# VHH binders against q9ulm0r997to1333, part 39

Target 1, 337 residues: q9ulm0r997to1333
Amino acid sequence: FSIPVHFTNGTYHVVGFDGSSTVDEFLQRLNQEIGMRKPSHSGFALFTDDPSGRDLEHCLQGSVKICDAISKWEQAMKELHPGKSEGGTRVVKLMYKNRLYFRSQVKGETDRERLLLASQTSREIVAGRFPINKELALEMAALMAQVEYGDLEKPALPGPGGTSPAKAQHLLQQVLDRFHPRRYRHGAPAEQLRHLADMLTTKWATLQGCSPPECIRIYLTVARKWPFFGAKLFAAQPAQLSSKENALVWIAVNEDGVSILDHNTMQVHITYPYSSVTTFGGCRDDFMLVIRSIPDKSSGKSHIEKLIFRMAAPKIAEATFIMASYMNHCTTTVNPP
Below, E stands for the ipSAE of ESMFold2; O stands for the ipSAE of OpenDDE; V2 stands for 0.75 times the mean of E and O plus 0.25 times the DockQ between their complexes.

## First folded at step 10 (VHH; framework vhh_4orz_3)

Design t7 (at its last look DockQ between E and O 0.01; V2 from the best seeds 0.00; counts 0 for: pae O 7.7 > 2, placed apart)
Fold by OpenDDE, look of step 10:
Structure t7 (fold): chain B 337 residues (1-337), chain A 119 residues (1-119)
Amino acid sequence: as target 1 above (337 residues)
Amino acid sequence: EVQLVESGGGLVQAGGSLRLFCAASGFTFSRYAMAWLRQAPGKRREWVALIYIEGSTDYKDSVKDRFTISRDNAKNTVSLQMNSLKPEDTAIYFCAKGWYSTSRFFDSWGQGTQVTVSS
């Protein structure tokens, strides 16, 4: 059997497997074929899309057989769509994405790893899960444009061979759609979008001659300036919200711990190192964190805080598993067998 | 240990004024938003007023323009000036510590002080 594995840059690689192939074995093969590091270094994992079509991804466990995962997905699809879906039989989509990010492993990154990280980051930027101002957003979009499309073609002088202005404009819009934050474009009038395209042109033109690896290098250098690069962000509503019932925060999960970020600005409010986290996971329909404060030197008493967040159930699970993974990683690195 | 001690509550006639005080200890007061909460009989605890570390304030709509929250970082105190009190304002009022500097969430509060507004 073979199945395409989709990458964050829109490409895919077909990987062979048999009925006994585990996710770990499958990943090992994939990594070997595409020249990626082992998951313990790269933090990349295999995901499936959600059979419901929701914007959910499911990380596959290493011990699970690929065939079983596919079967499970297919079964879920059948259950969700009992009727003859007139439309083409949706097939499970396997995705290869970064799940865990380790700063200590940056020096060993391969070109492909960097490309995929950049692409994944770009998706986060577009989705609004990365703090970026308008200027930087354009720069980042231009970098990705250079990677994907190469040098911006100069509007052909009205000669017979010049790319139609319309085509050029269309390309620019495509680039914006692919690489520019949606939040900055949403509801924007046509004139504003045109202006945005012009600005993109200016930025993109400056990258003439830049190779994809160079662009990716720049991209990641810029992106990594954000302290929560590689973190997974979860939209959450604190249960103890005082002022606006609909106030959201980001829960950022990374190798350092769990951080609460402002939803709009993505500024960090507070960080909880894993050492302070005593309990975490789903509690009823909410995400719960139990935090132990550093004992007051004077009283020796530690204060325990219970934090409750409203989150979607799948996100709770994801957050929980990611946290657990980081915690396990930390334990393993401290106590190498 | 975080300690919040409220004072200043009492019985007042409708239209009257009260000033509540809160003494805070056990944490770096200046780093946290502070708030006043209230709980009326049979009702859930609700926020009334917030003050952030930079001094910006927010109020529940029902108390807006009547209540004023203030803080003194030097004394680790937060106060609530309540004017034009209404019977509906009758509740136990709690001083609360914010989760962080711009927090709209609270992690600690005191024992509260009773405010009763008679018609």
Scores: ipSAE 0.017, ipTM 0.314, lowest interface PAE 7.7, mean pLDDT 90
Fold by ESMFold2, look of step 10:
Structure t7 (fold): chain B 337 residues (1-337), chain A 119 residues (1-119)
Amino acid sequence: as target 1 above (337 residues)
Amino acid sequence: EVQLVESGGGLVQAGGSLRLFCAASGFTFSRYAMAWLRQAPGKRREWVALIYIEGSTDYKDSVKDRFTISRDNAKNTVSLQMNSLKPEDTAIYFCAKGWYSTSRFFDSWGQGTQVTVSS
């Protein structure tokens, strides 16, 4: 048996397995073949797409057999679309991407890990889950253009050694669509879009001769300045402070704990370390955090805060699993006597 | 160890043809993208032709209608048919192994084979 494992940059690697192969064994082969470290060092995990075709991914646990996961996916797809029994119109898609980010993973990070982490971050920038100003956004898009397409070629007459003006303009728009935040181009008139392409050209030209590993290192150096780089962000509505329909925050989950960010500015309001989180979980679309604070010097009393957020149930499950994984990481790295 | 051995280079007059060959060993050949790169004197090494595991190909525009890359997974070989050669095609040509099945980045290549196109 073999199956493609997809990456966030639109590429894939085909991995062999048999009926007894667990996800852990499968990933060991994958990582050896593509030059990546173990998931315990890289924080990467294997996901399937949702059988319904929704934009939702499911993390596979290491002890699960690959064949069982594929069969479960196929059965769920048949149950959701019973009239389409002519099998094989859609097959399971495996995705390998970062799930947990630890600052320590930078030590010993491979070029392949950096490429894929930068690719994943680029998708977050495009989607608006990463704070970036307009000038820097073009510089970041130019870095990814240099990685994916190499040195910018000047427009020329059609021929083997150059590109036509129409092809060059099409490529610039593709680069913006792939690597530049959608919010900065939404509703922009054609004149502004041409101006963006011109500015992209100047940024990209300055990168002539910069190798893909160099561009990716620059990309990650810039991106990692944000304290929540690598965090998983969940849109949520606070129950108590919410105005109807428009009160959103980001719940950011990372190795430090759970943070509440302003939805518009992405500035941190507060961070709750995992040591202060006593209970968390969900019921339908309500996510609860119960926080115990350290006694204040003035009051001398510990506070209990109960925070309730409205959030889609699958996202609550994702956040809960990621939080538990970070908490378990701290306990599994402690050596017993 | 990954080993890539190129052959088939030489001196050719402009307009002529050459076929390059690459023998690969030390890795599961059928799982990786393969490519031909070239380096002209004083220039950076550049890719010119790439073939993915399912047989689809990609070419640099300057060679697209003149060069043909192919692979034989049973023999672990890659070849490059070069037609209508021009003096600007003069370079050392390297056979390269991709990072993974559809990678456009390469981590291994051979010593190369010289192609010289005279006018």
Scores: ipSAE 0.505, ipTM 0.824, lowest interface PAE 1.9, mean pLDDT 88
ESMFold2 (binder alone), look of step 10: mean pLDDT 86; pTM 0.883

Design t8 (at its last look DockQ between E and O 0.01; V2 from the best seeds 0.00; counts 0 for: pae O 4.9 > 2, placed apart)
Fold by OpenDDE, look of step 10:
Structure t8 (fold): chain B 337 residues (1-337), chain A 119 residues (1-119)
Amino acid sequence: as target 1 above (337 residues)
Amino acid sequence: EVQLVESGGGLVQAGGSLRLFCAASGFTFSRYAMAWLRQAPGKRREWVALIYIEGSTDYKDSVKDRFTISRDNAKNTVSLQMNSLKPEDTAIYFCAKGWYSTSRYYDSWGQGTQVTVSS
């Protein structure tokens, strides 16, 4: 059997497997074929899309057989769509994405790894899960444009061989759609979008001759200035807030711990290192964190705080598993077998 | 909307005392730790004192035993009694709302009140 594995840059690689192939074996093969590091270094994992069509991804466990995962997905699909699927049989989509990010492993990154990280980051930027101002957003979009499309073609002098202005404009719009934050474009009048396209042109033109690897290098350098690069963000609503205080937050999970970020600005409200986390996971329909605060110097007493967040159930699970993975990683690195 | 209004600042001689007040509104006061911050000219804003929801307090070392933070949940107020004031205490003092009940991080603060300590 073979199945395409989709990458964050829109490309895919077809990987062979048999009925006994585990996710770990499958990933090993994939990594070997595409020249990626081991998952323990790269943090990349295999995901499936959600059979419901929701914007959910499911990380595959290493010990699970690929065939079983596919079968499970297909079964779920059938259950969710009872009857003649008018539009053809949707097939499970396997995705290869970064799940865990380790700062200590940055020096060993391959070009492909960097490309995929950048692409994944770009998706986060577009989705509004990355703090970026309008200027930087354009710069980042231009970098990705250079990677994907190469040098911006100069508007052809009114000669027979010049790219029609319309085509050029269309390309710019495509680039914005692909690489520019949606939140900055949403509801914008046509004039503003045109202006945005013009600005993109200016930025993109400056990258003439820049190779894809160089662009990716720049991209990641800029992106990594954000302390939560590589973190997974989960939208959440603190349950302790009164109805009048309805404020969404981001729960950011990374190798350092769990942080609460402002939903709009993504500024850090608070960070909890894993050492302070005594309990975490789903509690009823909510996400719960139990935190032990640093002991008061005066009293020597540590305060325990229970934090409850309203979050979608699949996200709760994801957050929980990611946290657990980081915690396990830390333990293993400190106490190598 | 969270509102924090500081008062009680002024000019005082070294060794003198001031009491700052903060009136809070727009949130459930009793559920959050409250703090006082200060910012001296040309310096970064710094934490001064913190009071948790249960009433326990924490202080910057430089103000320990001189400053006392207190809260009145019934009135949604937090106070800072400042004794034995020093010229180095000169700053704009801000009342700050904690993110959580035990938070050392703050998500909101007022406009501040000027405290000037003359030598």
Scores: ipSAE 0.019, ipTM 0.442, lowest interface PAE 4.9, mean pLDDT 90
Fold by ESMFold2, look of step 10:
Structure t8 (fold): chain B 337 residues (1-337), chain A 119 residues (1-119)
Amino acid sequence: as target 1 above (337 residues)
Amino acid sequence: EVQLVESGGGLVQAGGSLRLFCAASGFTFSRYAMAWLRQAPGKRREWVALIYIEGSTDYKDSVKDRFTISRDNAKNTVSLQMNSLKPEDTAIYFCAKGWYSTSRYYDSWGQGTQVTVSS
């Protein structure tokens, strides 16, 4: 057997397996062939797409057999389209991407890990889950353009070998669509979009001759200035607000704990270390965190605070699983035999 | 260990043709993208042509329609048919192994084979 494993930059690697192969064994072969470290170091994990076609991915646990995971996916798809023999002929899509980010493991990361981590971060920037100002966003898009397309091609000359101005403009807009935050271009008039493309051209031209590994190192150096780099962000609505506005927040989950960020500015409001989280979980679309504070010196009492958020149930499950994974990692890391 | 051995280079007149060959060993050839790179005197090594495991190809614009990359997974070989050669095609040509099945990045290449196109 063999199957493609997809990466966030739109590429893939074909990996062999047999009927007894676990996810862990499968990933060992994948990582050997593509030059990446073990998941325990890289924090990468294997995901399947959702059989319904929704934009939702499911993390596979290491002990699961690959063939069993594929079979479950196929059965679920069959249940969604009963009786159809010639309907959609989708096959399962395996995706390999970062799930847990460990600062202690940065020094040992490989160039392949850096490429894929930067690609994943670029998706977050485009989607608005990463705070970045307009000037820096354009510089970051130019770096990814250099990585994916190489040196900017010169404008077309009269003759058979050149790139036409219309084709060049189309490529620049495609680059912006792929690597530039959607929110900065939404509703922009055509003249503003051409101005962005001109500025992109200027930034991209300065990168002429810069290798993909160099561009990626610059990209990650800039991106890692944000303290929540590598965190997984979940849009959530606090169940009760002290004001009249019903505002979204970001719940950011990383190795340090759970943080509440302002939805618009991405500034941290508060961070709850895992040591202060006594319980967490969800029911339907309600996610709960129970926080124990440090004892007050005058009274000696700890305070318990219960936080309730509305979130989509699949996001609650993902957040809960990632939090549990970080808590388990911290326990095993700091208490060796 | 990964080993890539290029051959088929030489001196050719402008407008002429050459076919380059690459013998690969030390890895599962059919699982990796393969490419031809070239390095002209005093310049950096640059990508010329790329072939993915499923057979799709990509070319540098200046060689598109003149060069054809192909692979033989049974023999572990890559070839580059070069037609309508121009003096600016003069370079050392390297066969390169991709990082993975559809990678545009390379981690191994051979010693290269010289192609010289006379005016």
Scores: ipSAE 0.341, ipTM 0.737, lowest interface PAE 3.6, mean pLDDT 87
ESMFold2 (binder alone), look of step 10: mean pLDDT 87; pTM 0.881

## First folded at step 11 (VHH; framework vhh_4orz_3)

Design u1 (at its last look DockQ between E and O 0.01; V2 from the best seeds 0.00; counts 0 for: pae E 16.7 > 2, placed apart)
Fold by OpenDDE, look of step 11:
Structure u1 (fold): chain B 337 residues (1-337), chain A 119 residues (1-119)
Amino acid sequence: as target 1 above (337 residues)
Amino acid sequence: EVQLVESGGGLVQAGGSLRLFCAASGFDFSRYAMAWLRQAPGKRREWVALIYIEGSTYYKDSVKDRFTISRDNAKNTVSLQMNSLKPEDTAIYFCAKGWYSTSRFFDSWGQGTQVTVSS
């Protein structure tokens, strides 16, 4: 058997497996074939899309057989679409993505790993889960454009071989759609979008001759200036806020702990190291964190704080599993076998 | 060891045609994207044509409609038909192996074959 594994840059690699292949074995094979590091270093994992078609991803557990995972997905599809014998042309999509990010492992990154990280980061930027101003957004989009499409072709002088202005404009719009934050384009009048395309052209033109690896290097250098690079952000609403103010926050989960960020500015409100987290996970329909405060030097009394956030159930599960993974990693690092 | 051997280059007049050929060995050819790259004197190496494992093709704009890339998985070969050649097409042409099935990034290439287009 073989199945395509989809990457964050829109490309894929076909990987073989048999009826007994586990996710771990599958990933090992994939990593060998594409030259990726072990998951313990790269933090990459295998995901499936959701059978319902919702914008959800499911991380596959290492001990699960690939065939079982596929079968489970297919069964779910059948259940969701009773009577349509012709199971829609929709097949399970396997995705290879970074799940855990470790700063200490940056030095050993391969070019492929860098590419995939950059692509994943770009998706976060487009989705509004990365703090970026308009100027930097254009620069980042231009870098990705250079990686994906190469050198921007000079508007064809009215010569027989020139790309039609219409085609060029179409390309620019595609680049903006793929690599520019949606929030900055949403509701923008046509004139502003044209202006944005012009600015993109200018930025992209400056990258002439820049190789994809070089562009990716620059891209990651810039992106990593954000302290929460590689973190997973979850939109959440604090439940205890008596004030009717629908104050959304970001819960950022990374190797250092759990941070609460402002939803709009993504400024850090507070960080809880894992050492302070005593309990975490789903509580009824909410996400719960129990935090032990550092004993006040003056009173010697430790304060336990219970934080409750409203989140979607799948996101609660995801956050919980990621936190657990980081905590386990920290434990293993401290007590290397 | 990955081996890529190019052939078919030569001198041709502007407007002429050449067919480049690449023989691949040392890897599962059918599982990787293949490409042709070129390097002109004093310029950086650039990709010209790409073919995915399923047969989808992508071309640099400057060669679009003039060049055709094809592959034969049974023979582990990739070809580049070059028509309406221009002096600007003068370069060393390299057969390249993609990193994976649909990669625009390449991890291996051959020694290359010289293509010279005279005005």
Scores: ipSAE 0.065, ipTM 0.537, lowest interface PAE 2.8, mean pLDDT 90
Fold by ESMFold2, look of step 11:
Parts: structure tokens; sequence; C-alpha cells
Structure u1 (fold): chain B 337 residues (1-337), chain A 119 residues (1-119)
């Protein structure tokens, strides 16, 4: 048996397994072959796509057998499309990407881990789940262009190394589509898109001779200045007594706890450390956090705050699972005897 | 236990003024947005004024330029100055705690104080 495992930079690696192979054993083989640390250090995890074709990924637990996970996916696909024969058109897609980010593990990162982490961050920047201003957005796109394509080729050069102006412009638009935030180009006229490409050219040209590892180092240095680098962000609507406006926030889940960010600016409203979270969970589209607040000085009693959010049930499940994983990591990371 | 105690309500002639007060306890007051809500007879509770931790204020259009919300983080109090009162301002007014520092959502409120504006 063998199956491709995909990565966020568009590459893949085929991994062999047998009927008894667990996800943990599968990943041990994968990590040895591609030069990555084990998941407890790297925070990477294996995901399947959603059988329905929705833009939703499902994390596989380490103790699960790979064959069982594939079979479960195939059964769910059959149930969604009754009457299709076995071995139908679509097969499960495996993705290996970062799920948990641990600041204490940064200094031990391998070259592959840094490449894939930068690639994943680039996808978040494009999707609007990572705050970056317009100037830095082009610098970040240029760094990824240098990693992917190398030195910018001068247009209208004769000979084998030359590139026509029309081909150069097409490549620049392709780079913007892949590495630049969609929101900054949404609805933009062709004139503005050409202006962006010209600015990209200027930034990319300054990177002549910069190697992929050097570009990735610079990329991560810039990206890590955001305090929530590595956090998983979930759009949510806090519960209201009455509502006149569509009110959204980001719920950011990271190593420190659960933070609520302004949806527009992504500035933090508040951070709840895991030590203050007494319980959490969901029912249908309602996600609940129960927080033990700071005691009132006059009464000396601790207070319980209940926070309710509306968000899609699959996203609640994902957030809950990530929170539980971080809480378990902090509890079980005690120095062994 | 979060406690919010409103006071300062009463009967006032149209065009008059009242100042409402809220004493807050049982939570770290300086970390939360605060608001005044109101509930007119037979209507659902509605938001009228909001103050964030950094001092930014927001008002429902019908009370803008007539009402002023303020807070004192040292004394854990919120005030609502109500000027040029109209009969449509008649309601029970509630002091409310946001569930985070810049929230437009509220998770706790007091028992309220009655404001009645006579024609």
Amino acid sequence: as target 1 above (337 residues)
Amino acid sequence: EVQLVESGGGLVQAGGSLRLFCAASGFDFSRYAMAWLRQAPGKRREWVALIYIEGSTYYKDSVKDRFTISRDNAKNTVSLQMNSLKPEDTAIYFCAKGWYSTSRFFDSWGQGTQVTVSS
C-alpha cells in the first residue's frame, strides 16, 4: 500500500504502509524520509479532506490505523453519493501541515519545517487570516516568488535567458494570485493590478542571489512579529441580548490560551489563559467558554463568566480539539523521573 | 458574582435632565466595555450607549448628542448623563458589562432603574 501526502507548498511525498500501520507509525516513516521532527516537537499533523468536498479538513489521531481512516472516508463518500460503484471518481487527499505551534520548539526547526511553515503562513496571508499591511504584503510575496522561481528575469532580453514583457507580466500576476492577499486585489481594475505587478518587480529585484533558506528565514522573521503567529483563527459571532449589526470576532487559539480579536483590525480584545478556562464545548452552532474571573476585592469570591458564540459546528469541533490538545500538552509536559 | 447596581432614575418633565449611576463589583472593571441598555414597556431590551476601556463612546442614533456615557475605573462606576429627555426615553435603564474590552455584546446587567418622562 502507498498514498501521496500533500504539503502546503504544492509538493507531495508517497508513503508506504500496511494494514496494521497507525497514523503515528505512518508519520514516523514520513518524517524520516522528508527531514522533519516528530509531531510532538513540530506540531504538524495529518489531515484528510472532507468527503462532501467542502473546504474543511479533518485531523487524524495518532492511534488510528491509516487503512481505517481511508475506509471511513470512502464510506462517508458512498453515503453522500448513493449508487456509485466502489473505487469511484474521488479519492481521499492527505495533507500534512502545522496544527499546534510551540514557541519552545522554534530553535530546533529543520529546514523542511521552516519551508512548510512559511508556505502555510503564506496561505493564511492570502486568505486574510493573518494581518499584513499593503507594503509588507508585497515584500512577503516577493520572498515567496524568489523561493519558487529564483531571481527575477529581466524582460525583453534577447537570447535563451530573455523573457518577453508579456510573459513577465503574466508571471507577476501569477505570483500575486499565489502569494498576495486577495482582499487587496478584490475588485481592482486592470490598471491597479499592473501597478501592483510593477511594485512587486521592484521588491523581487532586490532579492537577487538570495537563497531559498535565506528568503524563508527573512519571511519567518517578519511573520513572527505578529503575537498570534501560529494561532488558529475562527470567525465567530458573540451572543447578544439584541443585535442591530453583524458582529464578528476572531477567536484565536494558541499555546497561551483563547484570545478574542477584533475582526477588522485583529487587535486583541482579551486573552483567557487556559488556567482560567473551567470548561468549554459546543452544542449545535453554540460554542461556550466558562471562565473563572479575578475575585472581587470586597467579597473575596471568584466569579464565573459564561461566554457564548455562534459558529458552525465543524469549526467548534476543530477549535475544541485544538484547545484540548494545548491544554493536555501543558499538563503532561512535566519533567519525567 | 458580577454585581451592577443602578441608581438615579425618577420622574422628569419632557426637556429635563437626569444622571444615572452604576456601581460595579465582582469583576475587574477596567478590563471590560460597559454600556447602558433600556427596556420600554412591552419592548425588548435595547442598547443605547457604550464605552470601551480606552474611552471611545458610541450611541444609538436616537440619543446621540443628548446622552453622554462616562466611566471611572478607579471607582468602578459608569454614568449616563441624559439631557433633553423625551417621552420616548421612558424605560427601565440597565447598566451592562461587556464580556471583553471592546465588545458590543453584554453578558451581565443589573436590576435596572426606572426613568419616566412625562409630557
Scores: ipSAE 0.000, ipTM 0.158, lowest interface PAE 16.7, mean pLDDT 83
ESMFold2 (binder alone), look of step 11: mean pLDDT 87; pTM 0.886

Design u2 (at its last look DockQ between E and O 0.01; V2 from the best seeds 0.00; counts 0 for: pae E 2.3 > 2, placed apart)
Fold by ESMFold2, look of step 11:
Parts: structure tokens; C-alpha cells; sequence
Structure u2 (fold): chain B 337 residues (1-337), chain A 119 residues (1-119)
């Protein structure tokens, strides 16, 4: 047996397995073949797409057999489209991407890890889950353009062996679509989009001769200035709000703990270290956090807060699994290597 | 250990043809993208042609319609058919192994084979 494992930059690698292969064994083989560190260092994990086609990914546990995961996916697909070979013709899609981010493991990153981390971050920037200003967004898009396409070529007169101005303009728009935040181009008139392409050209031209590894290192240096780089963000509605229009927040999960961010500005409201989290989990489409506060100075008594957030159940499951994984990592890593 | 051995280079007149070959060993050839790169004196190594595991091919604009990349997974070989050669095609040509099955990045290449196109 073999199956493609997809990456966030649109590439894939075919990996062999047999009926007894666990996800852990499968990933060991994948990592050897593509030059990645083991999951305890890289934080990468294997995901399947959702059988219904929803924009939802399912993390595969290490002890699960690959064949069982594929069969379970296929059975779910058949149940959604009952009938003899009718309905969707999709096959399961395996995605390999970062799930846990450890700051202590940055120094040992391989070029392959850096490429995939940058690619994943680029998707978050495009989707609006990463705070970035307009000037910096173009610089980041230019870096990814240099990685993907190499040096910017000057337009040439139409003819054999040349690049036409129309073809060059379409490439610039494709770069913007792929690597530049959608929100900055939403509803923009054609003239504004052309000015963006001109500015992209300027930024991209300055990168002539910059290698993909160099561009990726620059990309990550810039991206890592955000304190929540590598965090997983979940949109949620605090249950205590009583206004007609419910406010959204981001619940950011990282190695330090759970943080609540303003949904619009992405400014942090508060961070709860894992040491202050007494319990957490899902309760009927609500995500619960129980926090033990610092003792009151006057009385010495600790205060317990129960925080409730409305979230889609699959996102609650993902968040709780990631939190548990970070907590287990801390308790199993007594000393640095 | 990955080993890539290029052959078939030589001197050829402008407008002529040449076929390069690459023998690969030390890795599971059928799972990786393969490519030809080239490096002219004083220039950086540049990508020329790329072939994915399923047979899809891609070419740099400077060689499109003149060069053809192909692979033989049974023999672990990659070839590059070069037609209508020009003096600017003069370079050392390298066979390269991709990072993945469909990769635009390369991590290994051989010693290369010299192609010289005279006017």
C-alpha cells in the first residue's frame, strides 16, 4: 500500500505502509523520507479531511492503524452518500502540518520544517488569523513569491521566447491571491489591485538571488515577532455576554497556556498558564475553563473562576486535545536534552 | 546514500540535439520528484526541467518546447532530450532529487555533465 501525504504548500509525498502500520510508525517512515524531526521535536501531526467536505480536519492519534483510519473515513463517506457507487468520488486526504509549537525546539529546525511552518503561517495570514499590517503583508507575500517562483522576470515584448505583460500581471494577481491577506483586497476596485501588484513587484525585485532557505528564515524571523506565533486560534463566544449581537473572541492555545484575544485587534485580554487551569473540556457545545486565581492578599483565599465559551463541538474537541497534549509534554519533559 | 550520476554531455553545434541521462541509487526513486538543473560559468544554478512521480512535467521558459524530461522508474533513470540547442544552453547539467514526490526543491545532485554548444 501507499498513499499521498499532503503539505500546506500544495505539495505531497507518497508513503508506503501495510495493514499493521500505526500512525506513529507511518510518521516515522514519512519523517525519514522527507527529512523531518520526530513529532516530539517538530510538533507535526497527521490529519484527515472531513468526510462531509466541511472545512474541518481530524488529528489521527499515534496508536491508531492507518488502514483503520482510512476505512473509518470511507465508511463515513458511504453513509453520507448512500447508494451503489453514487455520490462523492473523494478519497481521504492526509495532511501533515504543525499541531504543537515548542519555542525550545526552534534552534534545531530543519529546512523542511521551516518551509512547512512558513507555508502554514502564510495560510493563517491569508485567512486573517494572524495580525499583520499592510506594508509587512506585501513583504511577506514577496518572500513566498521568491520561494515559489524564484527571481522576478521583467516583462518582454510579445513574441517567441518572451514573457508577455499580460502573463506577468496574471502571475502577480495569483501571488496576491495565494500569499496576501484576503481582507486587504476584499471589495477593492481594480485600480487599487493593480497598485498592490505594482508594490508587490517592487518588493519582489529586491529579493533577486535570495535562496528559498534564506527567504524562509527571513519570513519566520518576521512572523515570530508576534508573541502568539504557533498558537492555535479558536473563534468563540463568551457565554456571559447579554448583548443582542454576541461578541467573538479568539481562544489561543500554545505551550504557555490559554489566552483570550480580542477578535478584531488580536490584542491579548488575559493569559491563563496551565498551572492555573484546574479543569477544562466540552459541555453541550460549550467550552469550559475552570481557573484558580492568585490568592487574595487580604484573606489568602484562592478564587475559582468558571469560564464558558460557545464553540462548535469539533473545535472544542481539538482545543481540549491540544491543551492536554501541551500539559502532558510539560510533565514528561523533566530536563532539557 | 543518495547517488546521482549524469552522463551524455559533450560538444554540439548550435541547432543540434543531445540527450542526457541520470542513474539514481540509494533512495526509493519512484517516490521523489526529479529534475535537471544547470549552471553556466559565473551564474547561479538554475532549474531547467522537472518531472513528478505521476509523470507531470514542467519546464523553465528558456527551454520550453525544446527540452523534454522523462523518467523510467523500472531502471531508476531520468533523461533530458535537448533539441534546437543554443550557445546560451552551455552549462554543467545536474540531475537532482526532489524533497518530496511533487517538490520544487532539491536536496541532492550529482557531479554534473558538461554541455557545450558552439556557434
Amino acid sequence: as target 1 above (337 residues)
Amino acid sequence: EVQLVESGGGLVQAGGSLRLFCAASGFDFSRYAMAWLRQAPGKRREWVALIYIEGSTYYADSVKDRFTISRDNAKNTVSLQMNSLKPEDTAIYFCAKGWYSTSRFFDSWGQGTQVTVSS
Scores: ipSAE 0.511, ipTM 0.825, lowest interface PAE 2.3, mean pLDDT 87
Fold by OpenDDE, look of step 11:
Structure u2 (fold): chain B 337 residues (1-337), chain A 119 residues (1-119)
Amino acid sequence: as target 1 above (337 residues)
Amino acid sequence: EVQLVESGGGLVQAGGSLRLFCAASGFDFSRYAMAWLRQAPGKRREWVALIYIEGSTYYADSVKDRFTISRDNAKNTVSLQMNSLKPEDTAIYFCAKGWYSTSRFFDSWGQGTQVTVSS
């Protein structure tokens, strides 16, 4: 058997497997074939799309057989679409994405790993899960454009071989759609979008001759300046806030712990190291964190704080599993077998 | 390794002039925008002047028409001519390397050189 694995840059790689192949074995094979590091270093994992078509992804566990995972997905599809003849053209989509990010592992990154990280980051930027101003957004979009499409072709002088202005404009729009934050484009008048395209052209033109690896290097250097690069952000509503305050926050989960970020500015409000987290996970329909504060030197009493957040159930599960993974990683690093 | 070494700072009276110099090494100088940044005590580091690889220059409003940035690709140097200096210009000045040829963002800078303008 073989199945395509989709990457964050839009490419895919077909990987073979048999009925006994586990996700771990499958990933090992994939990594070998594409020149990726071990998951323990790269933090990359295998995901499936959601059978319902919702914008959800499901991380596959390493011990699970690939065939079983596929079968489970297919069964779910059938259950969700009763009576629709097998003709549903939709098949399971396997995705290879970074799940865990380790700062200490940056020095060993392969070119492909960097490319995929950059691509994944770009998706986060477009989705509004990365703090970025308009100027930086444009420059980063240009870098990605250079990586994906190469040198910007000079507008064809009115001659038989020149790219039609329409094609050029279409390309620019495509680049903006792929690499520029949606929030900055949403609802913008046509004139502003044209202006944005012009600015993109200018920036992109200056990258002429810049190789994809170099562009990616620059891209990641910039992106990594954000302290929460590689973190997973979850939109959440604090439950303690009076029903009147529709205050949203980001819960950022990374190797250092759990941080609460302002939803709009993404500024950090507070960080809870994992050492302070005594309990975490779903509580009823909410995400719960129990934090043990450092004993006050004066009172010697540790304060336990219970934090409750309203989150979607799948996101709660995801956050919980990611946290657990980081915690386990820390434990393993301290006590190498 | 990218190295940026600033020089030329010092004490000058208001209305005076200084010329800052930056020697760059460890990267292809001709491929990157260069800039001067400054940081005054208790203030955030701010952009002062920028020069792209093609020679286009940009200035912060506060220094426009007073400061001139230039580059010499043959020598891998960037200079900042500062005229009509004001006490408000007192800061540590940093030479900075841009991300790429026309970037307004910087990925490295030197240790800086102190500029003090006395009233």
Scores: ipSAE 0.331, ipTM 0.726, lowest interface PAE 1.6, mean pLDDT 91
ESMFold2 (binder alone), look of step 11: mean pLDDT 87; pTM 0.884

